# Ledger of designs, part 6: VHH binders against DNA repair protein RAD51 homolog 3 (RAD51C)

Target 1, 363 residues: DNA repair protein RAD51 homolog 3 (RAD51C), of Arabidopsis thaliana (Mouse-ear cress) (q8gxf0)
Amino acid sequence: MISFGRRKSPAIEETSLATSVMEAWRLPLSPSIRGKLISAGYTCLSSIASVSSSDLARDANITEEEAFEILKLANQSCCNGSRSLINGAKNAWDMLHEEESLPRITTSCSDLDNILGGGISCRDVTEIGGVPGIGKTQIGIQLSVNVQIPRECGGLGGKAIYIDTEGSFMVERALQIAEACVEDMEEYTGYMHKHFQANQVQMKPEDILENIFYFRVCSYTEQIALVNHLEKFISENKDVKVVIVDSITFHFRQDYDDLAQRTRVLSEMALKFMKLAKKFSLAVVLLNQVTTKFSEGSFQLALALGDSWSHSCTNRVILYWNGDERYAYIDKSPSLPSASASYTVTSRGLRNSSSSSKRVKMM
Key: E = the ipSAE of ESMFold2; O = the ipSAE of OpenDDE; V2 = 0.75 times the mean of E and O plus 0.25 times the DockQ between their complexes.

## First folded at step 1 (VHH)

Design b13 (framework vhh_7aqx_2; at its last look DockQ between E and O 0.03; V2 from the best seeds 0.00; counts 0 for: pae E 23.2 > 2, unsure alone 58.6 < 65, placed apart)
Fold by OpenDDE, look of step 2:
Order: structure tokens, then sequence, then C-alpha cells
Structure b13 (fold): chain B 363 residues (1-363), chain A 124 residues (1-124)
């Protein structure tokens, strides 16, 4: 069972739902349009204001013109309610709510999702580092599949960009994970149908593969060029909700003689990814290798190419071995506490260690 | 795509020994876990044992533990099932399987690649 992260919708206290519903009700909209918005899940002004007119139109089954007007009204109303003296200023409370409301991509490992705050966050750059074989690529592939989980199943219904720098992407593995994902969704929808008369989601594994934009990068120059092109590409493919780079530093280890220049280029690249993440409300996942560094009398895991790169990422996750078990550790986050979780790489993708049908770990 | 080919099956008397081989295609031998399965007539395919492509870790079904040994030769892209103290109950078509996750599974459906199988018959 894909632990579809029970978004415990926080018990939005009936009062907050009432207040949030009240906000959408404050818009001078026709009852019909209001009903459509609510039916589409747009109950808060903030949720409306954050959506494109085209998306709102699609989601609420209204015209783009209507959606545009609604967005205009929502933006006006959001601006009037925020006593912010400065245009664009947000109060801390609003920021907290926005952060909590950010869509997240499940890893299909609930334990890992838990330490990630529900999954990989959109609008953020998450660096995932680990030793070779620890499953970085597996996580990348899993996320490229999981981003596509329909909203009805608690996902984003998005597409993925997968940038492969090492030739590590295995399409067969992606298919396997996609198949497992479809099965999980079928099980979920079957359950929902039985109990809640929900519609069955009809996704095919092939469709999932079609929604992964794969880029092979063979040099640092190609990597830079591609990163520079991503804004345009994503603008043309607005349904993309995750960009995965596997791995971010591979071409910069061997081909760059000037360390200072390398650091600058990587920092700039990270900045570009951050901008993309925010601009398009997508998740950026940067896979990176780690090495062992001797520090304070012990060997510690360190990110390849030094710590300077790490400052450019919102979240940093380190994957490591604890005996024969895989663990993820939140090394750095502005919002998440340091924590560890075990995860398992199975034929079905990432899962909790306890739920694995594994007989023996073969490493 | 990984191709697997079994060999070494045949007729053997109870108490005898047989060695099966599974040859894999490609340069990816070290990146896979390899397993042996068997299927007797009218029965479901069952897990026999597994070995990693890189680490050499092994696991066996209880029914064959102590009698069967799995080994590998990376240079030959081949792994083996040494079967000792064979019993009539060991009669089956033996299949080799591979999966890229470096883990062994008891369920045959969890494997990506399969050989064609080789018949092992143990006579009384």
Amino acid sequence: as target 1 above (363 residues)
Amino acid sequence: QVQLQESGGGLVQAGGSLRLSCTTSGRTFSSYAFSWFRQAPGEEREFVGAISGSGGSTDYADSVKGRFTISRDNAKNTFYLQMNSLKTEDTAVYYCAAEPVQTAYELYRDYDYWGQGTQVTVSS
C-alpha cells in the first residue's frame, strides 16, 4: 500500500475551515462559480491566488476569463487583508501556513516522508547525498514516478525532468516502479471506490514513462547549457513539478581545474535551480555523491566538492549505511529538525524497511 | 535488458549432486541480485536461493539450506547452484532470475529477468 501520506489534513479546526471557506465566500462571485471553486478545492484566497488562470480554469471548469477575474479578485482581497505596509510583504503566520500547504512528493516510504515533513517539498531545492550504491538514483526515479500520482490519490499529477549526468538512469527500473505505483493507486482507488464511490484512476505504466523528460548530459558545458534552458522548457511544459539532477557534481569533479571557478559555477547553478523551484512551484532534487572526510578524529560523510555547495540548497539529506540497512538523515533544513529514517529499496521501489518483502540484502 | 540462460540440468539419482549455471548477458552482472527458483509440475514457482552480484551474500530457502550452495563468477558473468544430497522432492524446472536492487525476494513476480529454465529430475 503506497502509504499515500495521509496528509493528516491537520484537523483544520472546523473554525479554520469555516474561516477559509468564508474567505472564498467573500469574493463577489456568482454562486455557480463559487460552487465550482469549492468543488475544485479552492476554499482559501491564498490557494486561488497561487494558481495560474489556466490551471484554475481547468480545475474549476470555468473559462480562462472567469479564472482571470477570480484571480484578480483574490489577489486584491489578499492584498487588502494583509496589513502589510509594503507590497509583497508577508507576515510570519501567513508564511507558516503557506509552507504547510506546500504540495509534497511522497517517496513511498512513510518513514522517510515523515522526517521530510510529508515528502519532498515543492519550491525548494533538496540535495540528497550518499555513497555509491546507497540508492540515490532509486530515489530519483521513484520521485519521477511519484510526482505523477494524481491529485485524487493525494499526489501532484505532475511531470518530471530527469537530468542524467552519469548514465545511471535505468528505464526498466522506472517501468518497474511505475508498475508498482499503478498497482498501489489501483488498490487505493479500489478502496476509495468501495467505501466512498470514488472514480477509478486509470493510469498506465507507459503513461508514467512518457511523463518523464529524460536528458542525458555528458559534460559540464552541456549541464550548464541545459540548466540555462530549463526555464524555457518548463515554461513550455507547465505540468512539470519536479526536476531531478543525477548527479549535480559529476562533471565538475574531473573536468574543472579551477576550484574557485567550479564553486562559483555550481553556486550559480544552485541559484538557478532555486529560482526555478520558486517560479514554477516545483521541486528540485539534486543528487550528489558524498565522500568520507576525516574530521575531529573520525571519518565523516561529506558532500563531494565541499560544503560551499551545500549552502545553496534548502534541504540537505544524507543517505548512509547502518550495517545492512539504508538510512536517510536530515543534515540541513530551515524547517525540518535533524532526524533519521530507515528506507528500503525494493522491486516495487522505495518502501519502509518493515514492509519489504526482502529476503536478503545483497550488497 | 539482461538475458539469463540456465544450464546443467539433468537426471540424477537421489543422494547425488548436480551443478546448475546461469549465464548473464552484459556488463551489469555486479549490479544485480541473482536468484534461483524452481517449479515442480502442478506447483507454484518457489524460491530456492539468491546471491548478490557484487557482495556475494547468499540466502536459501529452508528446504534446501545446507544442501544447496550458490556461488558466482563475475569474470564469467555466471552464477551457480550447487545441489548436493538431492531428493526426489527437488525434481523441478529450475529458473534463474535477476533484479537490479541487490536484494533477494521470495516472490517470483518481483524479478525483472528470467531464464528459460532447466529440468532437474531426481530419481529414487
Scores: ipSAE 0.015, ipTM 0.310, lowest interface PAE 7.5, mean pLDDT 81
Fold by ESMFold2, look of step 2:
Structure b13 (fold): chain B 363 residues (1-363), chain A 124 residues (1-124)
Amino acid sequence: as target 1 above (363 residues)
Amino acid sequence: QVQLQESGGGLVQAGGSLRLSCTTSGRTFSSYAFSWFRQAPGEEREFVGAISGSGGSTDYADSVKGRFTISRDNAKNTFYLQMNSLKTEDTAVYYCAAEPVQTAYELYRDYDYWGQGTQVTVSS
């Protein structure tokens, strides 16, 4: 890890510490608050971190809540930098925490998991775009079930939030997928109990369905209200590890007259989701419809929101038909190389194409 | 629920062209796949063609390939069947149908919503 240039030598950490004492404008603050801090003489992170929230609020003429958030940001930057310098070399605790910062949710398709680096990443916002019938909702349901796989079985033992804008969530389908998941877990736990005398997991499909917090939203107003409520809801349900939005743009395609307002509202919503993903170490999956449009003299794959959306999501996965087969393509990611994998939608959920294509269809 | 209304049918000479329209009133227009079917007197309802919710994928019966084109206009909540080089055998009542694109096991022919039909008559 350290050998590969990630978290390089103390020089990199020293550079990060030096940056943390730069001007207060580096913090993600509004221009108004930034101006108030500078006018009150708070120009460095160390000067901000040295006072109480009450003193900062009084001196800068800001609210106590604003001052608390500013101090939280400033203290985190200063403490992280100082701790890194003190320890110089990484220890086992640091490596464990870095490993825990990369939890992933299996898709039940190993080929797709491989191109995703093991599955859908927590702490990230992943956009999954595709044409109708390609399996967007199927992947959303699959992840809502798979996030609940207990840690003893290699999962996260979490719960799911499913936000349904189009009415596409089918509870009977979720039950089918949950039943298949339980069957797989029973096989695994039976093996582990018999050969390793480990505790058996006794999860039922109904438990899985109870742990999917389903929200049906029928307007953009309801969608905005729900997104603004999510932080409180997740704070009261900290075992939520995935939020699925199916589909993020549906209510904004017809209900907004002004392009600029639509873009601003959706971008603010995406920023809120990114903050939720980081704060609670959960995965956010935004399902979206793609359109095919001609550009630059050639046929190009595009999402309905165009390029204005491209900076709002950590990863973008495009689902498409290649002949009679479904494919997923990593269109954009800071950490994953571009790659494609095929998948199949079966009665038991998402699966590899080759092994799943032999299953018998029931009438 | 989705409401479907066909229009544009009528009498046309063999070799002629006709465009059928299917208009919906629902905001869920993009979340459905749409299909055209036809039924001649005394025959079973026959698949003509289908279009995905995005408009990026179409499928046609062999009997109409190269002569018929399906398209959609999401702004008007309307999809179309352009029929060219019409033959007497194309005489039928034409129906539009809708199915949710997220159906299990890919059963695209079990449609939830049907229009009332529009008559197309092709004369020699």
Scores: ipSAE 0.000, ipTM 0.100, lowest interface PAE 23.2, mean pLDDT 71
Fold by ESMFold2-Fast, scan of step 1:
Order: C-alpha cells, then sequence, then structure tokens
Structure b13 (fold): chain B 363 residues (1-363), chain A 124 residues (1-124)
C-alpha cells in the first residue's frame, strides 16, 4: 500500500534532502564567502546567476570583485557555451574551474556527495560497481528522482531515463523516494519563502514518476538497439539530464565465447554514452556487477568486465561492505582524489550514516 | 502522457480507398510504436496493423494483408492507415493506439493509450 506524503518526522540523525541540496552547491569559494552567500539566501546556482554583481555584493556583504568572481563560477555551472553572463571567449580562470563547476546530481547522502565533488557529474560517464544487495539499484532510483530537483533548489530540473536489464526497478520504491523528495523540497522552499521571500515550488510524487522514462530491456540485442536509439530520443526530450543503465553487463555475461569481443561491444556502448553525455550535457550512470576474486591469499573486489573496461568510463565508484556498513570508494577519476564514504539505505532513500568521508585504499 | 486523435473516416463505396490519420501530442513521437484496431457492432476490438518505433517493421491482421498499409511521418507527429480495396466487412469504428516507452508513473498506474475512434462505413 502506498501512502502519499510524510507519515512521521525522521530522526535528527538522518540528513534531509534539503541539507543535501545545499551541499550540492559546490562553488570553489572560501568558507567565509560561502557562509555569507548562504546567510543571504543564495543557496542555489540559479539564484546566484540571475543577480548583478553589485546586488550580490550588497546582499551578501562582500566586495563587488568577489561577487563578480562568484557570478563567473555560477555561470559556468548553469550555462553551456551559449547561455552566459560573461561576454567573449572562455578565459583561463573559467578553464581552471571548469571541472569543479560542472552541474552535479545529489545522491541525498552528503558524505557520498563530498567524495564525488558535490554529486554525480554531468557530461561524464560514471560507473558504479557493486555486489548484489549493496544498493546500486537504490542509487540509480535515487538519482532518477534527484535529477528532477528544481533549479530554485540547486538541482538540474531535469528528467531521467532508466534502462532496466534485470527487472530490478521497483516502481513502489521509486514512489516512496519521490514522496520523501517532495517532503524535503516542501520544507526547503517553505524555509526560503519565509526567510528570503523566494517563490514556492509545487511538486507531486506522481509528477516525479512521470518524469522517469522507463525502458525494460530483455536481451543484449534489445540493449544495443536501445543505445543506438537514445540520441534521437534525447534530441526530442532535451530535458533529460541523467541516463541510468541497470545493469550494463547483465545480458552480456553468458553470450560471448570471446571475452575481447564482449569488451569491444561494451566499450563501443560506453563511447556512445560518452558522446551523449557530452552532446546533451547530461550524466550517464552505468551500474555494474562487481565479482570477488581470490588473490595473494585474500579476496579482492574486481569488476566483472576487467581492466580494459575501466578506461571506457570517466569515473568509477565501487560499492562495498565494511562489516555491516555500506561504503563507496572513488576507484578512478581524472578529477577526484581516492576517497571513501559510508552511506545508508533508508525508507526515504540514500542518507548519511554515522561515518565520515575518509582516505582509503582498495579494501 | 500521450493524446491520440483520429481523422479521415467516412463513407466510401466497396472497392474504394480511404486514408486514416492519427495525430499524436504530449510526449516524443519517435519513441512510440503505433497500432490500428477496429470494432464492428457486436464484435470484439480487432487488431488491424502496427508499425514499430523505428518505422522499420510492420505487421498486419490476415484479413487486411495486401490491402492496408501503415506508415508514419515523424516530422508531422502523425501516423496513417492507407486502406485500399475496401470491403463492406471493413465497416467499423477504427481506433489508433500507442505503445510508448513507459514512464515510471505509467508503470505505476498501468495506463493504456487510445484515441476516441473514427467511423468507417463501406457501402455495397
Amino acid sequence: as target 1 above (363 residues)
Amino acid sequence: QVQLQESGGGLVQAGGSLRLSCTTSGRTFSSYAFSWFRQAPGEEREFVGAISGSGGSTDYADSVKGRFTISRDNAKNTFYLQMNSLKTEDTAVYYCAAEPVQTAYELYRDYDYWGQGTQVTVSS
């Protein structure tokens, strides 16, 4: 049975989506300047990008020079090449901060967002590898909801494509997470309206479900055909900002005598996803099974597709158990340092656990 | 959500031709597979023909093979049923249907997409 709206208040220990949305704002600013912006009510990129440098300086009690630099960083996060408050060619400062300013999708776990540089990056292909039951499908569903967080709240205001190869997508779970998202958004926008006279945002859980395009894929042939179709589909649905594939390898595990041919086909699909990510400024998230192998008298976590596959994706995140706690580890990234963070799967979706982000080695 | 509207029905003499159109609105046209069904008085709704999302494959009921052709025009968000060599037994209300990629909401609500129907009458 599905209930609409929040039935009870969560404990203080649980990180709300409103807190995660605020943390998703990751402009490369000093703590002092960031604190002043938050105090003045500038918690989302669209609010910052829409004001003049003189108005921002007055409101946040900072210098006009500081306000101008903040606007440059906000414009990089909100705009492609065509929508910018900065006239002329991209300067060296803009190029320096390009990677740090890419739009990101919050996971609703601030510890995980921190190691990801603020969340799942747009224009990148991120692989998330994990054993069955670790929560990779939960993360996929969470991202398909969170990509829809309105720009007024620091989100992308986008839609999701969910490609389901295993039948793991549970629509009742997606509704449950959507309900929690709506409740958190209502609290956040109510706070902003009361204290900063911001506009109220109307969202319904059913609207969130309507904005997740669901493709059930039952064979590797269907998977290849769908991947080839995606460019046209997204061209006609340009508000899509995340593509989730759950899982990328399911239909490929038993079909190939030649593992090199399997790797080639999957790498070609990854290249197509990379082209889509770059062309449409969206995030691609590839969920993948992690296998356990015995090496040097101990067990290691290894990706099902081997070493060559790791070079086909921008970022690689490995989900693993540490005792009874779930952890995520940044295994590969051109821009993110190696780090781990714990996370918890709750009735409201992904949230922080008691553990903080820490530097780690691969288990 | 997608909305479907049929047009082009009417009265035609046996041996004649008629083209039905179904205009779609709402979601992306190219993500849909489209079908035509018909229902004569006192009978169940019968499948007539279908066209895939790519337009690369079509399928027809045995009763209309060789006489009817389904096609789509993605630029106009419209698909068609060209009916040739019409027979009196082709008299029915014709419905267009869409099988779009589902959203999670449609999966949750088990939605079905149909037009309102258009009457085709074939006189002897």
Scores: ipSAE 0.369, ipTM 0.630, lowest interface PAE 1.5, mean pLDDT 75
ESMFold2 (binder alone), look of step 2: mean pLDDT 76; pTM 0.772

Design b14 (framework vhh_7aqx_2)
Fold by ESMFold2-Fast, scan of step 1:
Structure b14 (fold): chain B 363 residues (1-363), chain A 127 residues (1-127)
Amino acid sequence: as target 1 above (363 residues)
Amino acid sequence: QVQLQESGGGLVQAGGSLRLSCTTSGFTFSSYAFSWFRQAPGEEREFVGAISSSGGSTDYADSVKGRFTISRDNAKNTFYLQMNSLKTEDTAVYYCAARSIKTAYELYNNPSAYDYWGQGTQVTVSS
C-alpha cells in the first residue's frame, strides 16, 4: 500500500546530501518560516533557488510574499559563489557603507536625485509607478542617456538597454535629451580644462543614441523570452549599466486574464531582474502604470498588481500630480526615507521646478 | 500602398471646437508614431502635437498646449487631433504625419523625420 504524505529527502547519497541538506538552516529566516521550509523538503540552497515562488509557497504552506523573500535570499547566496552564510554576517555600519558606495545614475533633476540618495542606484531594482502622461517614459529616456556620462564628468560611462512593451519610446525625444546632455558635458569640460587642465569630451548626440540597445516587445511571450536572454546579452555587452522596462505590466494587463498566474509570472521576471542587477552591478528600472484614488484628504496610488508585487522590487518611486506640478515620492526603500520632490519635463529633459524662473527671464 | 487621409477640417467660430482624424492604410499602424503639423498662409510648416506608437507619450507646441489633444485608435488605424478653444491664429492647413524608428536620428518637430504625410485639411477660424 502506497501512502502519500509530505515528501522527505532521499537517504541514498547520505554524505553529499547531508552537507547540502543543512544549508537552509543558515538562511536569515524566522524559526517558524525555516521550520515550514525544511518540513516541506527544501533543505539546500539549490532546491530553493530552482523552484518558483508559487510552488515554494504551496509546498511550504507560506505566503507567496514570504516565498519570494526566501528565493531572493537563496538566489543572492548562489550568485555570490565565495560567500559563506556561516561567516557572512554584516553589521549595520558595513551595510550602510556598501549602500553609500554604490554607483548612481543622475536624473538631471537635483531635487529628485537628493531624495534618491544621489540618483538611481546600481545593484538595485527600482519600480517607478505613475499615471499615463506623468513622465515615466521621460525618466526612462533620461536615465538611458545619463548612464553614458563619462567618468571624467562624474558619470558611469555605461550603456543602456531599453525594453519597450508599449511603443512609448520616441527616438526623436532621446536625441533631444542627448543633445542637451552633450551641451552640459561641453560646459563642464570647458570649466575643468580652464581650471584643472583636464581633457575635453568628444561625445556626439548620435553616439549616445547608438549606445542605447532598443528592444521592441509585442507580446508577453516575447517579453519572457527576452528577459531569459538578457544574461547572455549583458555577458557579451558588459558596459551595460542600466536596463529600462517600459512598461513591465502592459502585455500582462492586455493579454492575461488570470490575475494569480499573471502575478506569479511578473514576480518571477522581477526575480530574474534582481539577479541581473546583482551579478552585473547595474540598475534595473521597471516602469509601471498606476491608478490614483482619493480617500479622506489623501491620494492612494494603487499599482497594477497590488500588494503581492510590493516585495518584488528594491525601491518603489510613485509619480503623481499636485495641481499642475509633477512630484516623485519614495514609497518603499530599505535605505531611503520617505520623501517627495518636484520635477519638470523640459525640452532639455528632467530639471528642477526652479528652471521655470529661467524661462520667464528668457521670454 | 501607404495612404494617410485627413478629415474633419472646416470653418468654425473662435472659441469653438473641431476634431481632425487621420485614417491610415498600408503599414502596421501600432508600430508607428504620429504627429500633426500645420501651415498658416505665408508661414513655414510648424509642429502641433505628437503621440508615441503606444499612445503613452504625447507632446505639444506651446501655442496649443492645454487646448489641443492628440489620441490614437489602433483598432481603427486612425489618430485624432481634438482642437478646443480655437483662436483665429489657429487658421492653417493641418497635416498628419507618420514615422518609424528608422528615422531615429531626426528630431520629432522636424518634418524630415516623417516617413509618410497626408494631403492636408483646411481649418479656418473666424472671429
Scores: ipSAE 0.000, ipTM 0.110, lowest interface PAE 18.2, mean pLDDT 74

Design b15 (framework vhh_vobarilizumab_d1)
Fold by ESMFold2-Fast, scan of step 1:
Structure b15 (fold): chain B 363 residues (1-363), chain A 122 residues (1-122)
Amino acid sequence: as target 1 above (363 residues)
Amino acid sequence: EVQLVESGGGLVQPGGSLRLSCAASGFTFSSYAMAWYRQAPGKGRELVAGISSGGSTSYADSVKGRFTISRDNAKNTLYLQMNSLRPEDTAVYYCARGSSPIKTAYELFDYWGQGTLVTVSS
């Protein structure tokens, strides 16, 4: 006689607490830093923005430098106003505008994310240039993992295309980075489940590897053919949110005698990547070799194709050694100021270097 | 302390040849881009030739096909081979080290030698 249920529960909106946690989670931070921040009770932008860097660092068990960058990002987010809970209920127009916005892809290095405006931007083509061994492939692998961070953890919930021209991609390394990402997310989702009764995300490192579409390209002819095929492939796999090319110039640098024709073909590819980025709201990351070139009365680090090519991309980042430390520099961007940030490559992927004594020496 | 010491300058007749050397000390020579500059009396300094740590070279249009820059990393030495010399090549020639390997993209050379005089006259 007693029915266990005859009604479907209507969809219920998230509580104000869950919404405020999502606001803090929208900051372009690594899952580990976000987990520490949320676990310390910093669940909304106003809670973060009103505290000192020293108090935040103490409470969240992070460095004062990490706390300062978090506060900078939180204050910038509060100043945008339209996404703040302090501004009251959102109307349908504001909700539509928010729905059209994509979060940025974290590098897992908060110093680097900060100079990038929060991480790698969707709808943009970002060129990352550097000498062999500086960590270009490490960044490419890191981004192919981090694009998959679920939306409930502040990510894109997307998949990756990895185009490998040199054979530099190591599946064992991708697995190590995926394992670290899963561990960081498990700490956060455990906290959210315990305190806010939120659903736990379930992700395995093997699933992360399966969500990377890997293409090995052995010639410039194959590279051109693949780039022409990408629009159809992505239209059939609309969950792709990053395309990584490692490296964009390898086959053109060694096997292409006509420099003028080479520049034209590569510029045409950059335009096709820009079209894909805008059409599918995804990030394109072009990894490139850097050489020392003399121009305009000085020696300068130049991308393998020189300065004319770099105008074909939205953003240009140069990776370089500062003694024994790795640095990234925002060389050209329509929206980002010129700035440098240090990073390290660890067993768990990209992280902050956090060496204060070396920073003072190098500044 | 970083030191760059040029040698090989002298008086030479038009159409002649000269080889300049620069002995480098006090830093890891192989890690730095290097260059040759020249300055004629009463004129500004101009770049003549550059060489990267990897060995790629560049030249001013006025010396292309006549001058060759090279390096010997085992000897910490930079060279400039000058052929078909002209009176207009008369200048003090300076060896220069590119700024720190990490900032050479955006900064000029940070160390210079004292120079070696090359005079091309009949």
Scores: ipSAE 0.000, ipTM 0.131, lowest interface PAE 20.0, mean pLDDT 73

Design b16 (framework vhh_vobarilizumab_d1)
Fold by ESMFold2-Fast, scan of step 1:
Structure b16 (fold): chain B 363 residues (1-363), chain A 124 residues (1-124)
Amino acid sequence: as target 1 above (363 residues)
Amino acid sequence: EVQLVESGGGLVQPGGSLRLSCAASGFTFSSYAMAWYRQAPGKGRELVAGIYSGGSTSYADSVKGRFTISRDNAKNTLYLQMNSLRPEDTAVYYCARGGSEPIQTAWELYFDYWGQGTLVTVSS
């Protein structure tokens, strides 16, 4: 057995669940047989269901009996093996397809990904709010790397746009996270090559940095102009799958005095981000500074631009300190229940917290 | 191999002037946008000034009216004329090769696209 599990990236495995291309991962098959199917190019249910058992057996180097059982399982996942409509199976299939309809970008923290439904959703605008130092920029950099994880490793194979309003983007940190991502991919593809004769993916950290389009924005006027030009840029660079704005609020807090015009401009900007997310099937991630408000004898976390802006986002995630531990909380989402998850920031990027509480040790 | 070699940094009094130069080789200089970035201790890298292949320029608000970026395509050289220098201009200044658009990649902020930098110290 391989000790792959010690260093494998949860990001690579988790992102495969978010794409229809990796439907074969969802079949109740042994890892060895599943690996053979994927290596032979059978990654979606339609590709499997359309082939004969003899062709599948030849292509995947399995027995005809194994191929027949695989075809039976694939057909049962769609409907019964006949032409008949089955309401129960159809409903289960529709639910599965709804989960697969939105590709997701892993955070490299599986606990955080779990409360997000598998990661940051494409076609959505997700706001991530937090106090200074909580890790907002770390998450932004992590997502700009992880969107690039190739499809053969379960990722989106996309590129990133990083819009930096404060000068918070540290290229040395992005390189460090990219290096960790490459190591995790090399370990995963080495395992797949050794055991399933899969092709090895070659990607350098430098390639990852080259696939992050970086925009430094020094004023709210530049920010507005850039947002207006993003549709044209993405039309010319259709492999972009995430747009990160770090932070969305900085220039509007520092440089903007007309509150009525500010509200109109922010609303127009939010609408443009939503249209980009829908049109290009990409994720938009808006990083926002959270402030602490004292009211009624207690503290509440509040977003710097207030409720009007926050209603413009599909999902809202709030990052907060609980003692010395970092937590993320799903504050608002049409599809996700309210939940919290701990995360940590390591030299290799975002990961699960190593600490366990006395209250959770039975799980 | 892309090479960018910065020169012209040094110690200067507040209100003084310096001209930075960047000698470029290993690519068709005239086809690329070029930029000057700086990094002060304890801060991230910030874009100071950019010049596109067509000659259009952009500046950070903190340096507008004081700094002038220019290029000499015949000499494959980028310049930054810095006037009315302030203590807060103290930083290592880096020459960078940009894309054909006013868009840089994260790679252009690291490794072979940047020289060793040139230190500018503004102090009395």
Scores: ipSAE 0.170, ipTM 0.512, lowest interface PAE 3.9, mean pLDDT 75

Design b18 (framework vhh_vobarilizumab_d1)
Fold by ESMFold2-Fast, scan of step 1:
Structure b18 (fold): chain B 363 residues (1-363), chain A 122 residues (1-122)
Amino acid sequence: as target 1 above (363 residues)
Amino acid sequence: EVQLVESGGGLVQPGGSLRLSCAASGFTFSDYAMAWYRQAPGKGRELVAGISSGGSTSYADSVKGRFTISRDNAKNTLYLQMNSLRPEDTAVYYCARIKTAYELYSGSYDYWGQGTLVTVSS
């Protein structure tokens, strides 16, 4: 019922309803857990917050402990605007849960996402090293598209900056991956709209391309100048959620007389990227060429800048060939164990390798 | 290899009943939401009924109160009980495994059966 003297405006009521529908997609969950919730029909924050942990665990096929944490996050979101009487110091348990709740960008390869803790982490600088042809640029383009996956589909709804030092970015390839992303999202949201009355998403591949801010950098001087201006650019374009540098070292690999100065300049750039990642809650991905180094009777993969560079980045991922298959290895991370995963590059982008698809079994 | 095999279709008179079955193999059936779709001649596919991994159900307005979707996780089988059938229910009925958003992100596709024909005619 509505009365004349105390009715709320239609705009306030509309905002409340729109917020409720969108809140489920805003929960800081891994793509795997978010996918299970959405598949179980939990598309609204109110539907999640009102259910018991046992019912949520059963419906989403997750543990009761996982369901309890999801309900805790949903209840925290429902209490937005509530002020704590005491704002205390953060303890280690809260720090761990904050890390687990960080937004992540899917690679479109679940095996790779799994070793990354759910995808490429926002607020981190991730270095991806590999030999020419292994797929570094493919991953960069994939992340530039996938950061844009709408919140209704469990994504970040963000934009991308792509810094191209080598001329490796192919707009036709970005279009192919964008078209695949649009098709997949429309198919999924169509089913969710019919099955659970979720909102339909209308995406266009051309809009995805327009949401990639492309910078071609032809010298190390231009690279330094651009990096120095990124903070201002991102402050004016706060919807940017990933910065890709392809490659970070290209203009610095040619006949640099003072190797110590080169390392200092690159480390300073990495620190600037780290500051951007933390300040704007975005992911920075630095693509780099891998060289093979002989050590202690065996060959090991080393990134072009060597061991001292590793401390300048949060995570290091090494891409390598194992026979005819592409693999990724977590070399360095404060939060991820060393692990490897296979991936493939298809006409639709990064996907699980053919061997992984054969592992989907009834029991 | 994911396989969905529908059965139970046939010719029935208006007001009659049919029970459709879908035998699933090649994946952990209990982990996935499942659905029944139908396609009448000259029309697009429409969702008829859906069931979550936990058993929550949804139905198209045209079939509410007449159709019941259910699952038997021990037998890896999806069912559609169709009562009070009408000529407009005539269609090929398809079983579908609904991909998770995680599988969508990994380039996995929904899996469809070959369909079973239901004809409601006198």
Scores: ipSAE 0.017, ipTM 0.215, lowest interface PAE 6.2, mean pLDDT 76

Design b19 (framework vhh_lunsekimig_d3)
Fold by ESMFold2-Fast, scan of step 1:
Structure b19 (fold): chain B 363 residues (1-363), chain A 124 residues (1-124)
Amino acid sequence: as target 1 above (363 residues)
Amino acid sequence: EVQLVESGGGVVQPGGSLRLSCAASGFTFSDYYLYWYRQAAGIERELIASITSGGSTNYVDSVKGRFTISRDNSENTMYLQMNSLRAEDTGLYYCARGIETAYELHKSGTFDYWGQGTLVTVSS
């Protein structure tokens, strides 16, 4: 997608083919808002329609919501009589809003969410690589719970598929994270009920566990078969919004002897996951162990399948230890800058480092 | 409800022995990595021993050859046999359940449950 920079206010030296000066007078706006637009130099529809909502809000000293409504009205006016010629094409404004509104699943670690653009993106395949013990399975379980957070609490209200190749999924741990999620939701909905008279959401930890479709996969053959059947399964269970594979490579490291065939099969699975993500507007998360590669007598961390596999995923996140601290790094993404964030794993799941203090007791 | 309860602490003279136990309930005991931590006055809590679900053990250098961690999956109990006790071994001993496989001893796996601790005092 397209990333937009700040646009400048319209200049007096505008040389474009002008249809009418003061076209902003024709928009159905309050006198106050109309005056602010004109004072900021937005006098014609093309100058208004060509700017972002954030830039318009800043330039005219109005709210972003007001700016969005103005742009919507200006675009309706500009497209009048030429709508059929635009049909089937997306303008840059629509692309920006699609990117900004892309549903994301929180990790419950705000620092990690920030480098992810708000959380794990739906319609994307995200690979999370790291050494054993770094927290890959913890992140997978956390996302399987958090995808279920209701829309009233800022979540997707979806269900999860968890594909477990190593036997690393522990139901008692998923229950702990579900219990913490329910407590957090109760605090949020209680606050909203008390101050805004909002409806309280009822969800039990057991309901969260029931909404995780768990598949234990014991061979690469079973893994291939399951992946081939996921489209049918999801078409029958359209409330699924995340698919976790933990780990994507386990059976292919141990049970597969033909390297070239292995790479082709894994790449084909990645393609199938990408198609599922796009077709059903869900997130796919592939958990993968990193390996060490030696070059010029030094080692470097690399994903188990190498660069060719990595290019088959939308986003690539690397988890690593820095001393005793856990970090995540955005290694590859079409829309996210390279950045690092620390995270911690607590009894309540993934959190920022300060939230771990509740685990410690006095003597 | 997951619970870990430590017992077996007490007062012992230098060179003596104690066996600590950690009784677990509310989870599938055999599936988890388990740990013993020690906290002395004014010192941060330190990992001293670990045992995997398969029974493999690891120890911090200061206790190697003196302490033995073990587990009894039929009784849902983990033990720490402490021999040749030193004054420096005095502290509150905690058991902990791992969330996943430990990466390495000093970067031990993450923990989701801790016991309340049992006090060991090594004094003449």
Scores: ipSAE 0.000, ipTM 0.210, lowest interface PAE 17.5, mean pLDDT 74

